# VHH binders against Phosphopantothenate--cysteine ligase 2, part 20

Target 1, 323 residues: Phosphopantothenate--cysteine ligase 2, of Oryza sativa subsp. japonica (Rice) (q0j7n5)
Amino acid sequence: MAADPTTGGGEAESFFRAAPPLRDQDRVAGDLADFVARHSGSGGGGRLAGVVCVTSGGTTVPLEQRCVRYIDNFSSGQRGAASTEYFLKAGYAVIFIYRRGSKQPYCRFLPEDSFLDLFELGEESDIQVPESHAAVVKTAIRNYRKAIDEGLLLKLPFTTIFEYLQLLQMVGTAMNCLGRQGMFYLAAAVSDFYVPWESMAKHKIESASGPLNMQLNQVPKMLFILRKQWAPSAFCVSFKLETDPDILLQKAEAALRKYGMNVVVANELANYKDVVVMVTSNGRTTVRRPSKEDDVEEQLIDLLVEMHSEHIMQLNQDVHKLT
Short names: E, the ipSAE of ESMFold2; O, the ipSAE of OpenDDE; V2, 0.75 times the mean of E and O plus 0.25 times the DockQ between their complexes.

## First folded at step 4 (VHH)

Design v3 (from b11c with A33V; framework vhh_lunsekimig_d3; at its last look DockQ between E and O 0.69; V2 from the best seeds 0.71)
Fold by OpenDDE, look of step 5:
Formats: sequence, C-alpha cells, structure tokens
Structure v3 (fold): chain B 323 residues (1-323), chain A 119 residues (1-119)
Amino acid sequence: as target 1 above (323 residues)
Amino acid sequence: EVQLVESGGGVVQPGGSLRLSCAASGFTFSRYVLYWYRQAAGIERELIASIYRGGSTNYVDSVKGRFTISRDNSENTMYLQMNSLRAEDTGLYYCATPYWTSGKYEDYWGQGTLVTVSS
C-alpha cells in the first residue's frame, strides 16, 4: 500500500507542533531571510552559481527532556565540511546546517585535540603560529574569512533531531523563492527514529527502576516534504549510507524514487572517503578518490554543479516554450 | 503581531521629491531584511528596493540613482527617499518583510501609501 502522500504532511505537522521550539528562532529566521534575499538573482551581477544548503554531522535523539542521555547518529561531518568548501569554490552561497562539534569548513586539517599546539608565544608574548603549521593555518583563515566577509557562508548549528528538522524546514521554505537555483545537499546523518517530546521523560531516567523499555517512533519523511512542499523546484541531493554493500544501491534507487531526489549518493561506511556512487534516474556514476591526498568530494561536487546547471537551464526552456 | 505602516505619499510634479516612511512593530526590526514594493495601476506589484540587515542595499534599474532606501533600527523605521520622480513612478508603495510564522516564511505588508506624479 503506497503510503498516502497526504498522510506524510500531517505527520510532519504533528511532529513540528509537538517539538520543542527552536532556540533563537527569531535570530535564525532573520539571518536566513537576509541571506537568501542577498543571494536572490535580482541584485547579484550573475556571478552566483546558486544557493546550496549543506547539512552536516549527526543528529542526537534525546531520551530525556532535561537531556543527559541521548542516541547519537555518528557522523564526523567530514563530508559536509569538505563539500561546503568545494561549493564555495564553485561559486555557490552556502547555508551550512551542522552538528555542533562536527567538522567545519576549512578546519578539516587543523588539530582537534591539540588546538593550542597551533600557537606559540613569542618573546614579547605575541601569539605566533609555528612554521610547521603556518601554511595550513594561513590557508584556512584566508578561505574562511573570504567566505564570511563576502557573505557567502551562513552557519546554522544543531544538536538534536528536533533542531535539525526545524532548521531544514526554515531553510527549505526560505529557499523556495530561488526555485531551480536552489540546491540541497543533505549529507547529515539523521536518525530514522526518535522519542516524541511529549512522551519523553522529563528528568534523568533512573536506573533503580529496572530495565529501560522505550519505544522509538519513526521520524516523518521530511525529504518528501522538502521536495513536495518546502522547495519543490530545488535540486536535491541526499545520501544513503549502508554497512552492507549488497543492499546499498537498491536502497539508494528506492530512495530516489520514493522521495523524488535528483541524486542519491550511495556510500559504504567502510570506504565512504574513497568511493561513492551517484544514483540518478538516468543511471549510476561511480566517483573515486584519485589519491589519498584528494577529496572524493571534489569530483562529486563538480558533477553535481554540472547537473545543477542543467537543472537550471531546463527552466529557461520551459518558460520559452510557454511564451 | 507584525505591523508595517507606510506614510509620506502624495501628489508631486515630475522632477519632484518625496520621502516615504515605513513604521514597523511586532518583530525585531534590526534582524530582518526590508523591502519597498510598488504597484502601478493594472500592473503587478514589483520589488524596487531592498535593504539588508547589514545596511547594504539593492535597487531595480528603473529607480537606481534616484531612490535611496535606508533604515533606522533605533526607531524601527525604514525610509525611501525618492528624487527626480517620473510619471511612471506613480503607484501604491508598500513596505514588506519576510517573517517566519507557523512553519513558513510569509511576506508581511503594509496598507501602502499612494504616490502620484502628475503635471
């Protein structure tokens, strides 16, 4: 029985109604609206390739309203961070929805645990960067500052599944005015299951009560809603990660059809840095990292940019046929 | 509730000047992009000027060099200085802002102020 697409909308609405409100919603809303407006085709001398929303990192599923314990969908955010860099390089403005604490654009090669090792005190107590790190740090700063100063990068942090989906809704709706110039690159690891807020324990669950029996509900299929309601004209890329290679492509193809994605990027957990498979309605394309020093995302983004360009051009043809 | 109230419209001769005001309430004014729209008789409403959060501005070509959009965040007021007015500038002028409400962005509009450029 094909799930009635109408039921998906109701479930999504119910989810959002029941979810805790997004912190700083007004700030986020204003920043997002401003960002989209600035990059909406009317003012920028044709230099912008488009606006892409990149999601990155993993969502947590709180087990308690005053959360001490949660279920984590592990993702380093490497994919999203790298991809953001390449989209910016390709001339996109990027809305980066990211997990707090996950990898950041232009910081992928910086030490995580030894941040202070990037710095030394000189004789006059000036902060310096050791020569061994100077090039990497300089490059990172240059690129990051350029993106920020030019207003090409908006960063929106999340932690929980609730926050993620609320941000996605906001960005989806905000980008709708961009039509085909909008792109979604959904590389975040999003939980398929969650604990409804209303049924969630308010306080830390006590161990003295015995074994924990908890039911998780399915997260509404927001990708479908994104494609059908929030931003129906946008170019949408999603990711499918599996540990079992035998089912990966089949699942990717199914996702493509089910949610109406333009591209589903299929990857295995074991080698996701080395190889990905782009699945489209026209077929499959394998993308391999040329060397260990290269990013598979570079080639992937090149291909996606081309596809997006074609997607934009199709609109122009349709308008000309109507006129 | 988000409210926008336009004022300053009137009748002017070609080459004349007007200053429109948009008083805003019910939202954090400084956080939002603001727009001026106009609508001539029988024509669809058109965006003519934008002022972003950072103060940068954008104009349609037809008003570029003649119109200046500005904002005073302390007063929650946006302005449109219109110089060298032309007959083609005649219309209802609206201020607007996109605002997030009930799970979507909606454009909020004022009632408009009428600008008539006639000899």
Scores: ipSAE 0.825, ipTM 0.932, lowest interface PAE 0.6, mean pLDDT 92
Fold by ESMFold2, look of step 5:
Structure v3 (fold): chain B 323 residues (1-323), chain A 119 residues (1-119)
Amino acid sequence: as target 1 above (323 residues)
Amino acid sequence: EVQLVESGGGVVQPGGSLRLSCAASGFTFSRYVLYWYRQAAGIERELIASIYRGGSTNYVDSVKGRFTISRDNSENTMYLQMNSLRAEDTGLYYCATPYWTSGKYEDYWGQGTLVTVSS
């Protein structure tokens, strides 16, 4: 009769019922089911280290149904794109849920504003890659083709909070069958508030109409739903980013316990490329890149893969049962 | 509405061959993994073959080398070529696919087609 106050199931169900339909939902659902099925079970001597869902970039909150304006929860997608590359190198299959236009795996080092510099016209107007970019382009193509052709990378784009949460629900539910082999690496910058679709203006809000007032609803507690309903056995990693270092670790520890995360990765906006702190029930581990030429994600992913391997073998669970 | 319709079952002698078909509609066929299951009397359905997007396949040991799963995306049809049939292959054969509806994945099955291997 009375709703369980910790589930949030009614709020989540209401959110999805009211959300605009996900574009190409049937095709996405098919691709995802196929991807998960291909990576389920590997006989007696499995070769795959795991399957990870990486979320990357930031969500938007549309202000009109025929959207011209939106609230943007910005992220470049650097963390998710780099981490995806390292997960693939570690032998994972990756489902990459990403904001359209954000950084992509294997494309992080390519010129962003100078894309045509990757090409030149040769004899007979043949298109070629100049020597100055050849090594970077060859490496990117080789790694990308390997990941795609071997069926190890599935990319699912979003822009809005509605698309993001619908994809997360679909992936979370699909990955449930993977049990402990599944990991969630939730690096996306997800909006805390949104404009309900039915409350939203249909057309562009005109600036000459005077002050703009709108009420934003809280986004349902989807991390709780993921951990409790969609994929309860999976290894879950979330991120906490703050501008104020004085409250960062406190909030990361609170999130760990509140949502039952296996790891909360804490970082400051000012230095998030240089250092992160992994917060677990056993304590804190600081990860620093050795130099500005290195990715902090390399060591971070190495440690997460080790922890996930222990989770799969139930090593940490056995220790907790003894204590 | 998702529909899966099996056909091609029948009675055959041991060592014989049959080709089963599964006509599909109501979803984007080329994107989905497809399965063949079989069910002998008194036993739970057993997954025997899978075909993935792009055509790669997987088989249970009891049919490997004898059965071949294939798909034709232009006709929205999956096939199971069964060779060197044995009495223990007798049963109902179902095609199946996972589908997404109302916040969950569920497997959808057809009605099945009967294969009887007897002399």
Scores: ipSAE 0.601, ipTM 0.860, lowest interface PAE 1.6, mean pLDDT 86
Fold by ESMFold2-Fast, scan of step 4:
Structure v3 (fold): chain B 323 residues (1-323), chain A 119 residues (1-119)
Amino acid sequence: as target 1 above (323 residues)
Amino acid sequence: EVQLVESGGGVVQPGGSLRLSCAASGFTFSRYVLYWYRQAAGIERELIASIYRGGSTNYVDSVKGRFTISRDNSENTMYLQMNSLRAEDTGLYYCATPYWTSGKYEDYWGQGTLVTVSS
């Protein structure tokens, strides 16, 4: 479909105009502009395989301005965290837009509810890592510190749909200068419906008032705006997750055409750790992990990196646009 | 309101030195990448030096080894130390930073300071 008015720029503009101000916007904007500038131009472009924005985890929809209650699109963040590790290994700089509390790169081995079991107290009450965990923790620290200290990983946290979409707008716009060197890897679970900020109760909704009746608006489809306005030359990868395998590939192919994605990664909720299908205009490629100890993301990222390199080498775009 | 103000330009003989300053206000200076651009007569404005949040720097080949960019986050000021100046260094020097406002990044520029290298 050529144009869908319900996914057009007017809805997106209205959403951003009405959204609450992004917390620490000035700081985030500065950090992001610095990161992109460091990796753009002759200094960055020739040394890196590319720059990728990875989105990870699920968005929440707040029900009150002083938010006590929300609707949550649950996602562990496993896909985005693992993929970030493999992109860094492949020579990318990574902008990691993530849900607070979701899985972090190099920390996927951490138990969710047993953080303190990773440590013990020494004789001087210093904190020590038990020998049983020492190798894994040291490797995680080494990889993480290297990525941060070399300026190859920028972490941008979100919780709400408002924060997520404002960050995506900022990152998409900032990465436009990278042209074909930019990649979007959109693995976050994004809310389809939300309560407009200005329509929300400011304080906790009282149960004594009877049943809660709320009008939810559809969240604007930002994939269309990303492709048409924010970063039109970037390599875009989106995800389609379904419980029904019979419609999964049909929906993936529809999304590829509707939003102009380079790749749609299709997976079933039941086996998303074991197998994915990459859908492109040239066909389908099935990626399976060799064993339960392996990450499906390793081969997935390897293939995406190869495709992105091919996308970058398209010489007729921008080579003769200077005449 | 973002404001950048350049100073330190002037007339200098070949082989001389100048120190340019860029005083900034209205944003969290320490978090932003900062640039020096040069506009010579008949030539498009070019990026000559960059300084990143952590203090790392980049230069175009024509000024590398002669110019040094630096920043003082406590004073909200960026500098360009220009040594071994040549006639081809003549031009308007602008400081710039990308800033997020009203849903977009815009490059914010100073008014420029003129550097003339002549005998």
Scores: ipSAE 0.671, ipTM 0.880, lowest interface PAE 1.2, mean pLDDT 85
ESMFold2 (binder alone), look of step 5: mean pLDDT 82; pTM 0.802

Design v4 (from b11c with A33F; framework vhh_lunsekimig_d3)
Fold by ESMFold2-Fast, scan of step 4:
Parts: sequence; C-alpha cells; structure tokens
Structure v4 (fold): chain B 323 residues (1-323), chain A 119 residues (1-119)
Amino acid sequence: as target 1 above (323 residues)
Amino acid sequence: EVQLVESGGGVVQPGGSLRLSCAASGFTFSRYFLYWYRQAAGIERELIASIYRGGSTNYVDSVKGRFTISRDNSENTMYLQMNSLRAEDTGLYYCATPYWTSGKYEDYWGQGTLVTVSS
C-alpha cells in the first residue's frame, strides 16, 4: 500500500530511493537486528525497563557529492550523551544515533581542544592521569565497558542528513516489534532543508563558475512518518530549542499535537543546561538542575522513565476493533 | 545477492547425531543474528535455535541439551550439532537471518535440508 502524499509518506519513499547508499549498511542492519532481537520479549526475556533510541548531535547538508562544503546544524551532543548515561542507569538498552565528533556517553569530561591535556608522562616515561581526573576516568571506563560488553549500548554514527534519516528509518522499523516497550528520544538537531543527492555537483564547486545558485528542498516530515508508519506504538519524545522564549511553549504545544508526540521537551538556547519544560497532553512540568555541578538530564530521564512505564501499562486499543 | 545454503541433512537412526551447516554469502555475516527453523509434516515452521552476534544462544525446550548452535565468522558458516536424535526431530531444517532490503527487514531463508530419523 502507497502512502498518501499529503501525509509526506510518498515524499519520504522518494527521498530514500534517491539517497546515496548508507555507509556500512549491512553492518548497521545486522548490528541493529541483533540488538533489538536480544532485548525483545522473544530474545532477551523483557527484564529491561525498555529500549530507547537516542538521537544526538547535528546533521549536515552536503553541497557536493564528494563533499568539501556543507551546511551544519550545530549541536555539541551534550543532551543526548548525558541522557544515554541516565537511561543506561535506569535499566534501558540504548541505541545511540550520533553525529561523528559529538559528545559521547561517559566522555563528557573530555576537554574540547586537547585530549592529551588529560595525560602526563611520569619520570619513567609511563602514561599517567593526574589525580584530579583519575577517579572520573576510571568510572567512565568501567561504565562504558559494562554497557558495551553486556550489549546494552549500540552506537550508530552519522554525519549527513541522508545518513541520519536512513538510520532513523532503519531503527524505527526495527524497533516496531518492541511495541510500547520502545522509546524514541529525538534530541538531534535536524536540518529542515537539503540538496537532493542526484541534483548535487559531483566535484568541488569552483569560484570561477560565477554566483552560487542553490535550490533547497524541504526535508520530508520524518517525525510524522515515525509516529504513523515506522513505530506507531512507541513512546516518542521530541525537543524544541528556541532563542525566543516568548514563542517556545506555544511551538512545543503545536509540535505535540501536529506530530503526535507523547512529550515535547522545551528549552531556551541560553539556559538549556539549567532548565527544561516537559510538555504533555496533561500539562507542563518544569525540571531545573539543583546546581551547576548537576545534570538536568538526571531528573528529566527519571520522569520520562516513569511516563514510559505508564505508557507500557495502557490497554490495547485494538481489543474492541474488528474490521 | 544474499545466499544461505544448508547442508548436512540425511537419514539417521534414533539416538544418532548429525551436524548441519549453513554457508552464507552476500552480506556481512559476522554482524548478523542467525537462526535455525524446523518444518515437520503437518505442523507450522518453528524456531528451534538462534545465535546472536556476540555468541549467546537460545533454544526451544524440546532440543535444549541435545542441539548446539555455533558460528564461524571467518568462514561465514553457522552450524547445528544435533545429538540424541528422536523420530520427532524429522523435518526440513532452514537457516535464516533478518535482512534489511528495500526499506524493511525480512527473514532471508535457505532452501532447507532434510533430516529423517528412522530405523
């Protein structure tokens, strides 16, 4: 059955058919199917609190097929990385779709400009971690290795909008079998416009070619497709980040209704590390970190886990529907 | 492109042993969850054993302790060692993997290998 063009389904299908092949598609597809099967009721015994897909970092829009120029939707990946740590702590298995080079779970303490500043050479030329960093590094290694070795964290990298949407389609479709046990935590900064792959210059655009004229197409409405087609029973959390606080909550409420999200997390760019507002059909909840040493994500994830547990316990709507 | 080829089936007496092989090509075998299905006459195809990428395994109760699933990623081959075979184990054995193609996951199947346990 073809999708109604007015819902964006036909546009989404066209996008995926025309997209460049996903790098390492077979590896990703295998890893993902294995991960989901392991943590489903048929594979893993369903003892987890749930399985969550966390998207993190910003997408790029390439301007050339052999990309040296792009438009970047910048995001550090702080939200997604921190949230992944708290979901793992809460007993979830996590599929972490992330922008290459963005902040990683358990590695948020790393300096932005110099990794080597974490190390010193001792008198015997041995590699040492200064006392001030040793405890946090040890804890990070232990937690990271546990999550990977126990098969609780699957990391799927992207750079471009094409890679991101292909991964989201694959993960969404794979997680559909988890029904209400699945959660999507969509914290990535996603491009609104793109240059179609087949319309793109194959080589670097030369300055001698005159003025640069670009036609940008709107990215298909993937949140709508995720909710309606890929994983309709999953618990979906999306994010609204605004520089203008006057319209933030209105836009968050509009997104909740338009895309059928369970929760929209609203925050201002100026204070997103300090405070967020959870917007649901039942109202608004403000979450504020107690101090600058704390993560706002700790209480945010605790509340989302509680809401997800409630979602899992809801009655099957199809029990009385025979057509 | 994706190919799964079963071998090792045959006729064996009750209490005997057989080792089935599934040779795979056309995909990144080492990254895929793989399983064995059995189809006996007059009953639905049933999942009997599975092996995950990391080597952990699952079995249906009727074969637990008698059958052992394993994989060799260097040879792109999955095995099913079948011991203490019973008449009820008679059937067609298929190897399978969930494969991503054309925007969806589908089970990709081999052609099957026949196991007959009879005296």
Scores: ipSAE 0.479, ipTM 0.813, lowest interface PAE 2.4, mean pLDDT 84

Design v7 (from b11c with P98L; framework vhh_lunsekimig_d3)
Fold by ESMFold2-Fast, scan of step 4:
Structure v7 (fold): chain B 323 residues (1-323), chain A 119 residues (1-119)
Amino acid sequence: as target 1 above (323 residues)
Amino acid sequence: EVQLVESGGGVVQPGGSLRLSCAASGFTFSRYALYWYRQAAGIERELIASIYRGGSTNYVDSVKGRFTISRDNSENTMYLQMNSLRAEDTGLYYCATLYWTSGKYEDYWGQGTLVTVSS
């Protein structure tokens, strides 16, 4: 049958049909539907500010079906991890779609490459945390455990562009029932080009084969499908990263109009930890961290939470006007 | 293939009790929220009870205190214990789950079991 011409979903449908099966799809789908249902309607019973999907880290494009080599859109995951902490603090339930190995919420201040330095042996050969790290580790454990145990944080890992987009489709579709209470915070670094799964070599490409010839196709723009099909009433925040400041804001404004985003967060590669610009249909707002000890995400999330609250309340005001 | 099979329906007098069972297969049962819906003649199916993965439950006001939903993950079975039954509880009872297939979430239903409360 023909693709739906109103949504432009033809390329997206072809991508998903040809993609490899998502690892643990049944488990992920169940966990996700359960999480959303608990935080929606009368079933949630909560005084939640909303439910947000945060995407974090970078996608990889595998070059072989049994992948040894890939093209990597490297990202530390700092933005998504920090933002998740502030969304949880603001009273949100968070679905955290993250690149395996990227920064985790509440673990940003812990040594990543010195795991054993977090521990020492006590007098009875008991495992202890050195005094220099004890307060940071205890705070991280308490915050993380509280978020997980209270059912406020669902973590969904990915590595490849295929896994990322399959998870985004599942999450977008599941969150549709939340209407305007849903938010998407799309901070992952997503590959623009990929090797179609059906066109890939099954095994490692050998150097003795001579020059490497690969067909790279453009990754379908899932932001358009998210807005038109998966979650049309949700509050959507996307990110635009540029090295050239002269075109950054023009590209951010173009992306806002083209994909129907509520907010585009524009940032320069050189200073993305220090300053961002929020671009909306109503104008631009510059957000700066006061010092290098502060997170720019703190004020960014506070402002986005206010905008999302207005987005939710606008529907309620319209309903009240009809009665 | 998701399969849900209800049993335990029947005819009961007002004030009586029934226990409904829903046997499930074809998905990772322990990971899914599960639901009981009721359909009276000429009325749309209504959600009456929910049980979530962690064991928390939710009920429509008309059955609170009278009905208890439970699950046994080792048996892939969900139950609805119905006490103090009333004439208005008469209807077809369906178990359901929200399942991901072919790029979308859809409600999957059993065939239903009939509960008749009459004197």
Scores: ipSAE 0.487, ipTM 0.816, lowest interface PAE 2.4, mean pLDDT 84

Design v9 (from b11c with N58K; framework vhh_lunsekimig_d3)
Fold by ESMFold2-Fast, scan of step 4:
Structure v9 (fold): chain B 323 residues (1-323), chain A 119 residues (1-119)
Amino acid sequence: as target 1 above (323 residues)
Amino acid sequence: EVQLVESGGGVVQPGGSLRLSCAASGFTFSRYALYWYRQAAGIERELIASIYRGGSTKYVDSVKGRFTISRDNSENTMYLQMNSLRAEDTGLYYCATPYWTSGKYEDYWGQGTLVTVSS
């Protein structure tokens, strides 16, 4: 009678029922359904390679309902932002679920602490970009405006674990109609533990009240729900980050089997910009950037696009295996 | 709650025209794609026209050039202008939109408006 706890359906349902309402839920749901509907069937017309959901940046766990303090799973968003650019270049439509304040597609060159140094005032007090930066800025504007104006990029912001999982549920459910044309590229750093909204302090926790004792609950296993309920035919890519290389590959292979991922991208914290390992049922592929000026994401996305194409043609693969 | 109410159906002779309206409430109308479906007697519902958030449109081949879908976001209303009507256009016309509720997308439908093309 009871749901299998390994499927996480009952846990996920309880999480969403108890979560605070998503900001602008009606607007987000409308934008998302519209975006997916516009691109359904365009793969058959040969214009799009597919539709990908890219998650990017880190989730926060608020400690109070009127939040002043939180636990942050920090991530710059570099991987998701860079990957979005390469997916757009490869002919994909992209749904970009991102942490507010994280790296944005086409804006990775922006200085973190010197934003105004990108600009100068001319003699008539007009705003100008110095010649040394003009080419990079113009390219960024052209690429960004093209993606937005052609309806190929939908940006959905989050900050908290609650917002992130609510967005992932909506996107997963909306993309189900795309079947094998859909891809999930799950590069966000997601909290494993959280404070339930209903058990959370309503006001700022006072430091003078003694030791802080917080009971954290485990976040429901949304990768199970994504694969079994929301979008079972989609091509799913997840990420595993570790400091210990011996544990990294073991955990990546375990995640591939346990969650039914098509690919697990394994990387070490020390060198994640330089090298990644793609783990599949067929083995491991190491991807290295040629130089420090290159993106590891360029070759990574090229390989994933090839694998996704094979996934879309799954029937032909199965026929060749049987014959 | 999402509500869709169709109107404008009636009896018309072949070659005639009708304009259908779909009045919407209970959601942020301007953000949603909206659809017209047609159901003839003994046949499953067919998507005949779509209008997306940005105003782009799609039509099934049998109505292309004869029907025009439009939306008025200020009035929360979608229209279907039907010209050069044929006997095969006879059926119940439904407006629809996908809506997010209780953790899933559901297609929400109006009650339908009857269009009869007869001589």
Scores: ipSAE 0.511, ipTM 0.821, lowest interface PAE 2.1, mean pLDDT 85

Design w1 (framework vhh_podentamig1)
Fold by ESMFold2-Fast, scan of step 4:
Structure w1 (fold): chain B 323 residues (1-323), chain A 118 residues (1-118)
Amino acid sequence: as target 1 above (323 residues)
Amino acid sequence: EVQLVESGGGLVQPGRSLTLSCAASGFTFSTYAYYWYRQAPGKQRELVAAIYRGSTLYADSVKGRFTISRDNAKNSIYLQMNSLRPEDTALYYCATPYWLSGKYEDYWGQGTQVTVSS
């Protein structure tokens, strides 16, 4: 069947057919179906603002099937982790698709290389948290336990571009039943090019035999596929990060139109923690954090929640007909 | 078993008020969004009001005259219509998003007729 060139459907089908099987796919499918069903009708339906898929961290492109070398689109996961906390605070259920090793919700205060510094041995040789850290740790535990125990946070890990796109497809398809009540917050740093799994070296590449010539294929346009095929009624937020401020807003406006996003969040690498610009069909809104101690994500999420509520009630938007 | 039932329609003179009710029953699923639509003879169906949680939205033609509200304890949505005009004559429907038979769709009631004339 010939693919529509405007959707990239043929390339997407080829990508998924050739991809390695997702580890624990049946368990992920079950957990995801249960999570979406829990929040689409009964079980919290009267209390939730909506369901959001937050993607966080960077994808890797493996160069070998038994991977030693890879191309990394590095991202700390700070934005996705912080945003997840604020979405939960705003009354959302969150599906958190994250890069293994990236920042986790409620754990952003943890030292990177000093895990054991969080603990000390007490009088009975039991493990204790020093008083200097106790308040922050207790707040993190309470918030995290509430989100997990009430079934409001589902965490789905990835490392490779293959795992990421397979998870995004599964989540997008599963969230389709939520219609306009679903939101996608696409903050992950996603690879633009990849090595097809079938054409990949099985073992470590040996450079002693001469120059390494690799053909990289373009990753299918998943933002377009999400909008057209997987979850066409959902509220979609994507991100543009640039070093050059002169081209940032032009690229954000182009992405908004090209991929049919509801919002593109534009930020410059030099100040991404301080300021973001929300780009919509109705104009631009600049969001600045009040101080260096605040998160820009707090006001950003508040504004997105308001826009999402308007999207759910949108007078000029088509509504699905009965059966 | 799944039903949306509108009531409160009727014949009313211009300038008067009418309150429509929509009762939901038999739902295995609840939703945060509810809509009031209307369809006049020879015209397409139009959205007149929406409610999502505590937030409301109105069509320009009814803004300031109509008020949408909800009572979650009674599983009911209301549309208070003030200063009615002949142009408000239509069949009024309530609707809510619903997961049915593996598909996400809006569930519609049968409608209630509102006629504004002398």
Scores: ipSAE 0.011, ipTM 0.365, lowest interface PAE 9.3, mean pLDDT 80

Design w2 (framework vhh_7xy4_2)
Fold by ESMFold2-Fast, scan of step 4:
Parts: sequence; structure tokens; C-alpha cells
Structure w2 (fold): chain B 323 residues (1-323), chain A 120 residues (1-120)
Amino acid sequence: as target 1 above (323 residues)
Amino acid sequence: QLQLVESGGGLVQPGGSLRLSCAASGFTFSTYAMYWVRQPHGKGLEYIATIYRSGGSTYYSDSVKGRFTISRDNAKNTLYLQMNSLKPEDTAMYYCATPYWLSGKYEDYKGQGTQVTVSS
């Protein structure tokens, strides 16, 4: 059964109309327009393999408009950060939608909680990086600055479910002009339920006021809206994380059909760093890292890049069949 | 309702010039970056050029760099594309767009377009 695009758009528009204003919306809009424009300029045989939107980290659901309490759908951002590095290596431009405080591309090897241990004071009280860490830090800086300075990485931060969905809408809509050259790699852990902004307590909920009664509404299905309205020709990859391996593949296959994804990456919480299963309409492919020294993302991204290249080339075949 | 109306297309000989215009309404034009995209017959959408809000920053696809110039008149809510040294491969439907802001389908933020045909 085909979905009604008008109904899907109305749900999204209602959510966005009621949402609080996006922080730095005008700057984000300008940066995004310039980024997409810079990287969509070659009609076949261009410099880039493609443009990918990577979402990373977990959304929070605020409980008050003046937020002191959240429901956190926590994710470290490891998958998105590592994947961004491999997409850049594969010749993609990357729009990185990320949770503030989550893992960053090229910084995964740096001590996060021991930031000051990266530094020492020299004889002149100069701040220095010990030689034992200097190579790692210098490599991170070089790779990061190259990606930023060459305009290949655009970073868009979020914290709340409202910010996340507003950014996804803006990026999805902006990337629509890329057609099949666009890819969405939706690795963020997204809340299924939220407290509507207009229904929230404006101030901190007082503990002395008795039991906390929360009304939770279902978050609109943005994967569906992305697929049907914002970027219908893009190559879409979503993620399914489960604790039970017996139902993981069934749920991944259901999500593939329900939301019209090109690929659903299924992984079990217990071994997500070691193995993933790529679910497509053509079957299932298990991706396993060779050793604990390797990233599973390296082989995963290589396979997705191959599939995306095929998706781009299928445009001519699809037109020929329909003609 | 955001509305974009393209004009200025037509038939031109290789090496010729055309100036496309886009009349914008329904939004504060001066606060939005604007861009031109084209769709050659039987192909997908191809980005051509971007101009930031003030006109201070412009970006071009490699295929048109040095030949096309994007400009804007914020007082008139109008976007322009000056096309010089036109080639047969520039033949396409040209659209004015601001997709980074709007929800909905691609059609909701581009007009009917203006056809450019470069014939030899």
C-alpha cells in the first residue's frame, strides 16, 4: 500500500510549527545551502563519490521548557563518528548531525575524560603535548582540518529531539536537489516518544508537588517523511539495535519494508563493535571486523559505497524501463 | 506561500549568452541563500550556483565556473544567472531554489523552471 505524501507532510509540518525555534537556524540554513551547492556541481564523473548526511549520538526529550530535566536516549556516537571518517576517506562530503558531547570524527583515539593528561608544561611554562601522544594528536588535527578547510565536513549539533528533527528536515530538504547522489546514514538513537513543547511546564518541576505525571506523545515517523517527501531519490540507510538476536533481523526487515529504506543495518547491543548485518531487498550480508584492532565501519562503509554507486547508476536503467 | 518564478530561457547558438531571472515572493528574500539548479533531459538535478544572503559569497559547479555569474537584487526580490559561452551540454530546464528551509516535496520550493536550449 502506497502512503499518502500529503498526510505525512502535514504531520511533520504540525510538529515543526509547534517546536521551539532552532538554535542558530539562520546560520545553519546558510551553511547548509553553501555546503550542498559546493558539492553538487559535477554532472557525472565529478570530484566526489557522493554527499552523505550522517546522524550520530542520542536525542534527549526535555521535561520542562526551561530545561533542567531530560529523558536521554543515550548513544556514545562511536558509529557515526567512525563512519564519517570512512565516508571522507571514500571521497564523500559529509553533513554530520551530532549530539553535543558525543564522539567526534578523528577524536575517537583522544582521551575524552582525561583531557588535561594530553598536555604537559615545558621549561618555559608552554603548553606541550607529550611525544607519546604527539603523533596521534597531530594526525587527528591534520585529518580534521583538511576535511573542514576543503569544505568536506559540515558539523551540525543537536541536543533535543526538537533540534534533531528540525536539522534532519533542513538537511533532507536541502539534499533533495542531489537526487540519487545523496545518502542518509541514520545512526542516531532517536526517541520514539516526547513531551510536546506547548504542553510542558515552563519552569522546573518541583519535587514537593507530588508524583510526576508526564504525557508522552509519539514522535512523528521522520524516516517515512524523509523517504516520501524530503529526499525521495536518496540512498537511505537506517539502524536497528536490539538486545534479542532472535527478533533483530525480523525487526530490521520490517523496518526496511515499512519505511522504504535501501539498507537497514542490524546490530545487537552486546556485539555492535564486532559484527553488523546489512538487510536489503536482495538479502542479508554479515559484516564482521577481522580483529579488535579494526573498525567494523571500514568494511560496512566500503559495502555501502558500492551499493550507493549502483543506486546512482540505476537511474539510467530505471528511465529506460519506464520509457 | 513561498513562490519562485523563473524566466529568461530560450533557444541560443553555441557561444551565445542568456540571462535568467527568478522573481521571489512569500518570504523575506534578503535573509535566504539562493541557488540555481538544472535538469538536463533524461537526467537528474544538477547544482549550478549558489549566492549567500548579502551577495558576498558565491559558489559554482566546475562545469560552469568562469562562464556563469550568479547575482541578486534584494531590493527587487530577484535572483539572476548570467550565462556566457553557452555549450550544447548546458541544455536543460533551469530552476531557482531555496530547499534548505522548506518542508515537503522538491516541487514546493522550485517553480516550473525556464528551458534553455543550446543548438548547433
Scores: ipSAE 0.000, ipTM 0.132, lowest interface PAE 19.3, mean pLDDT 77

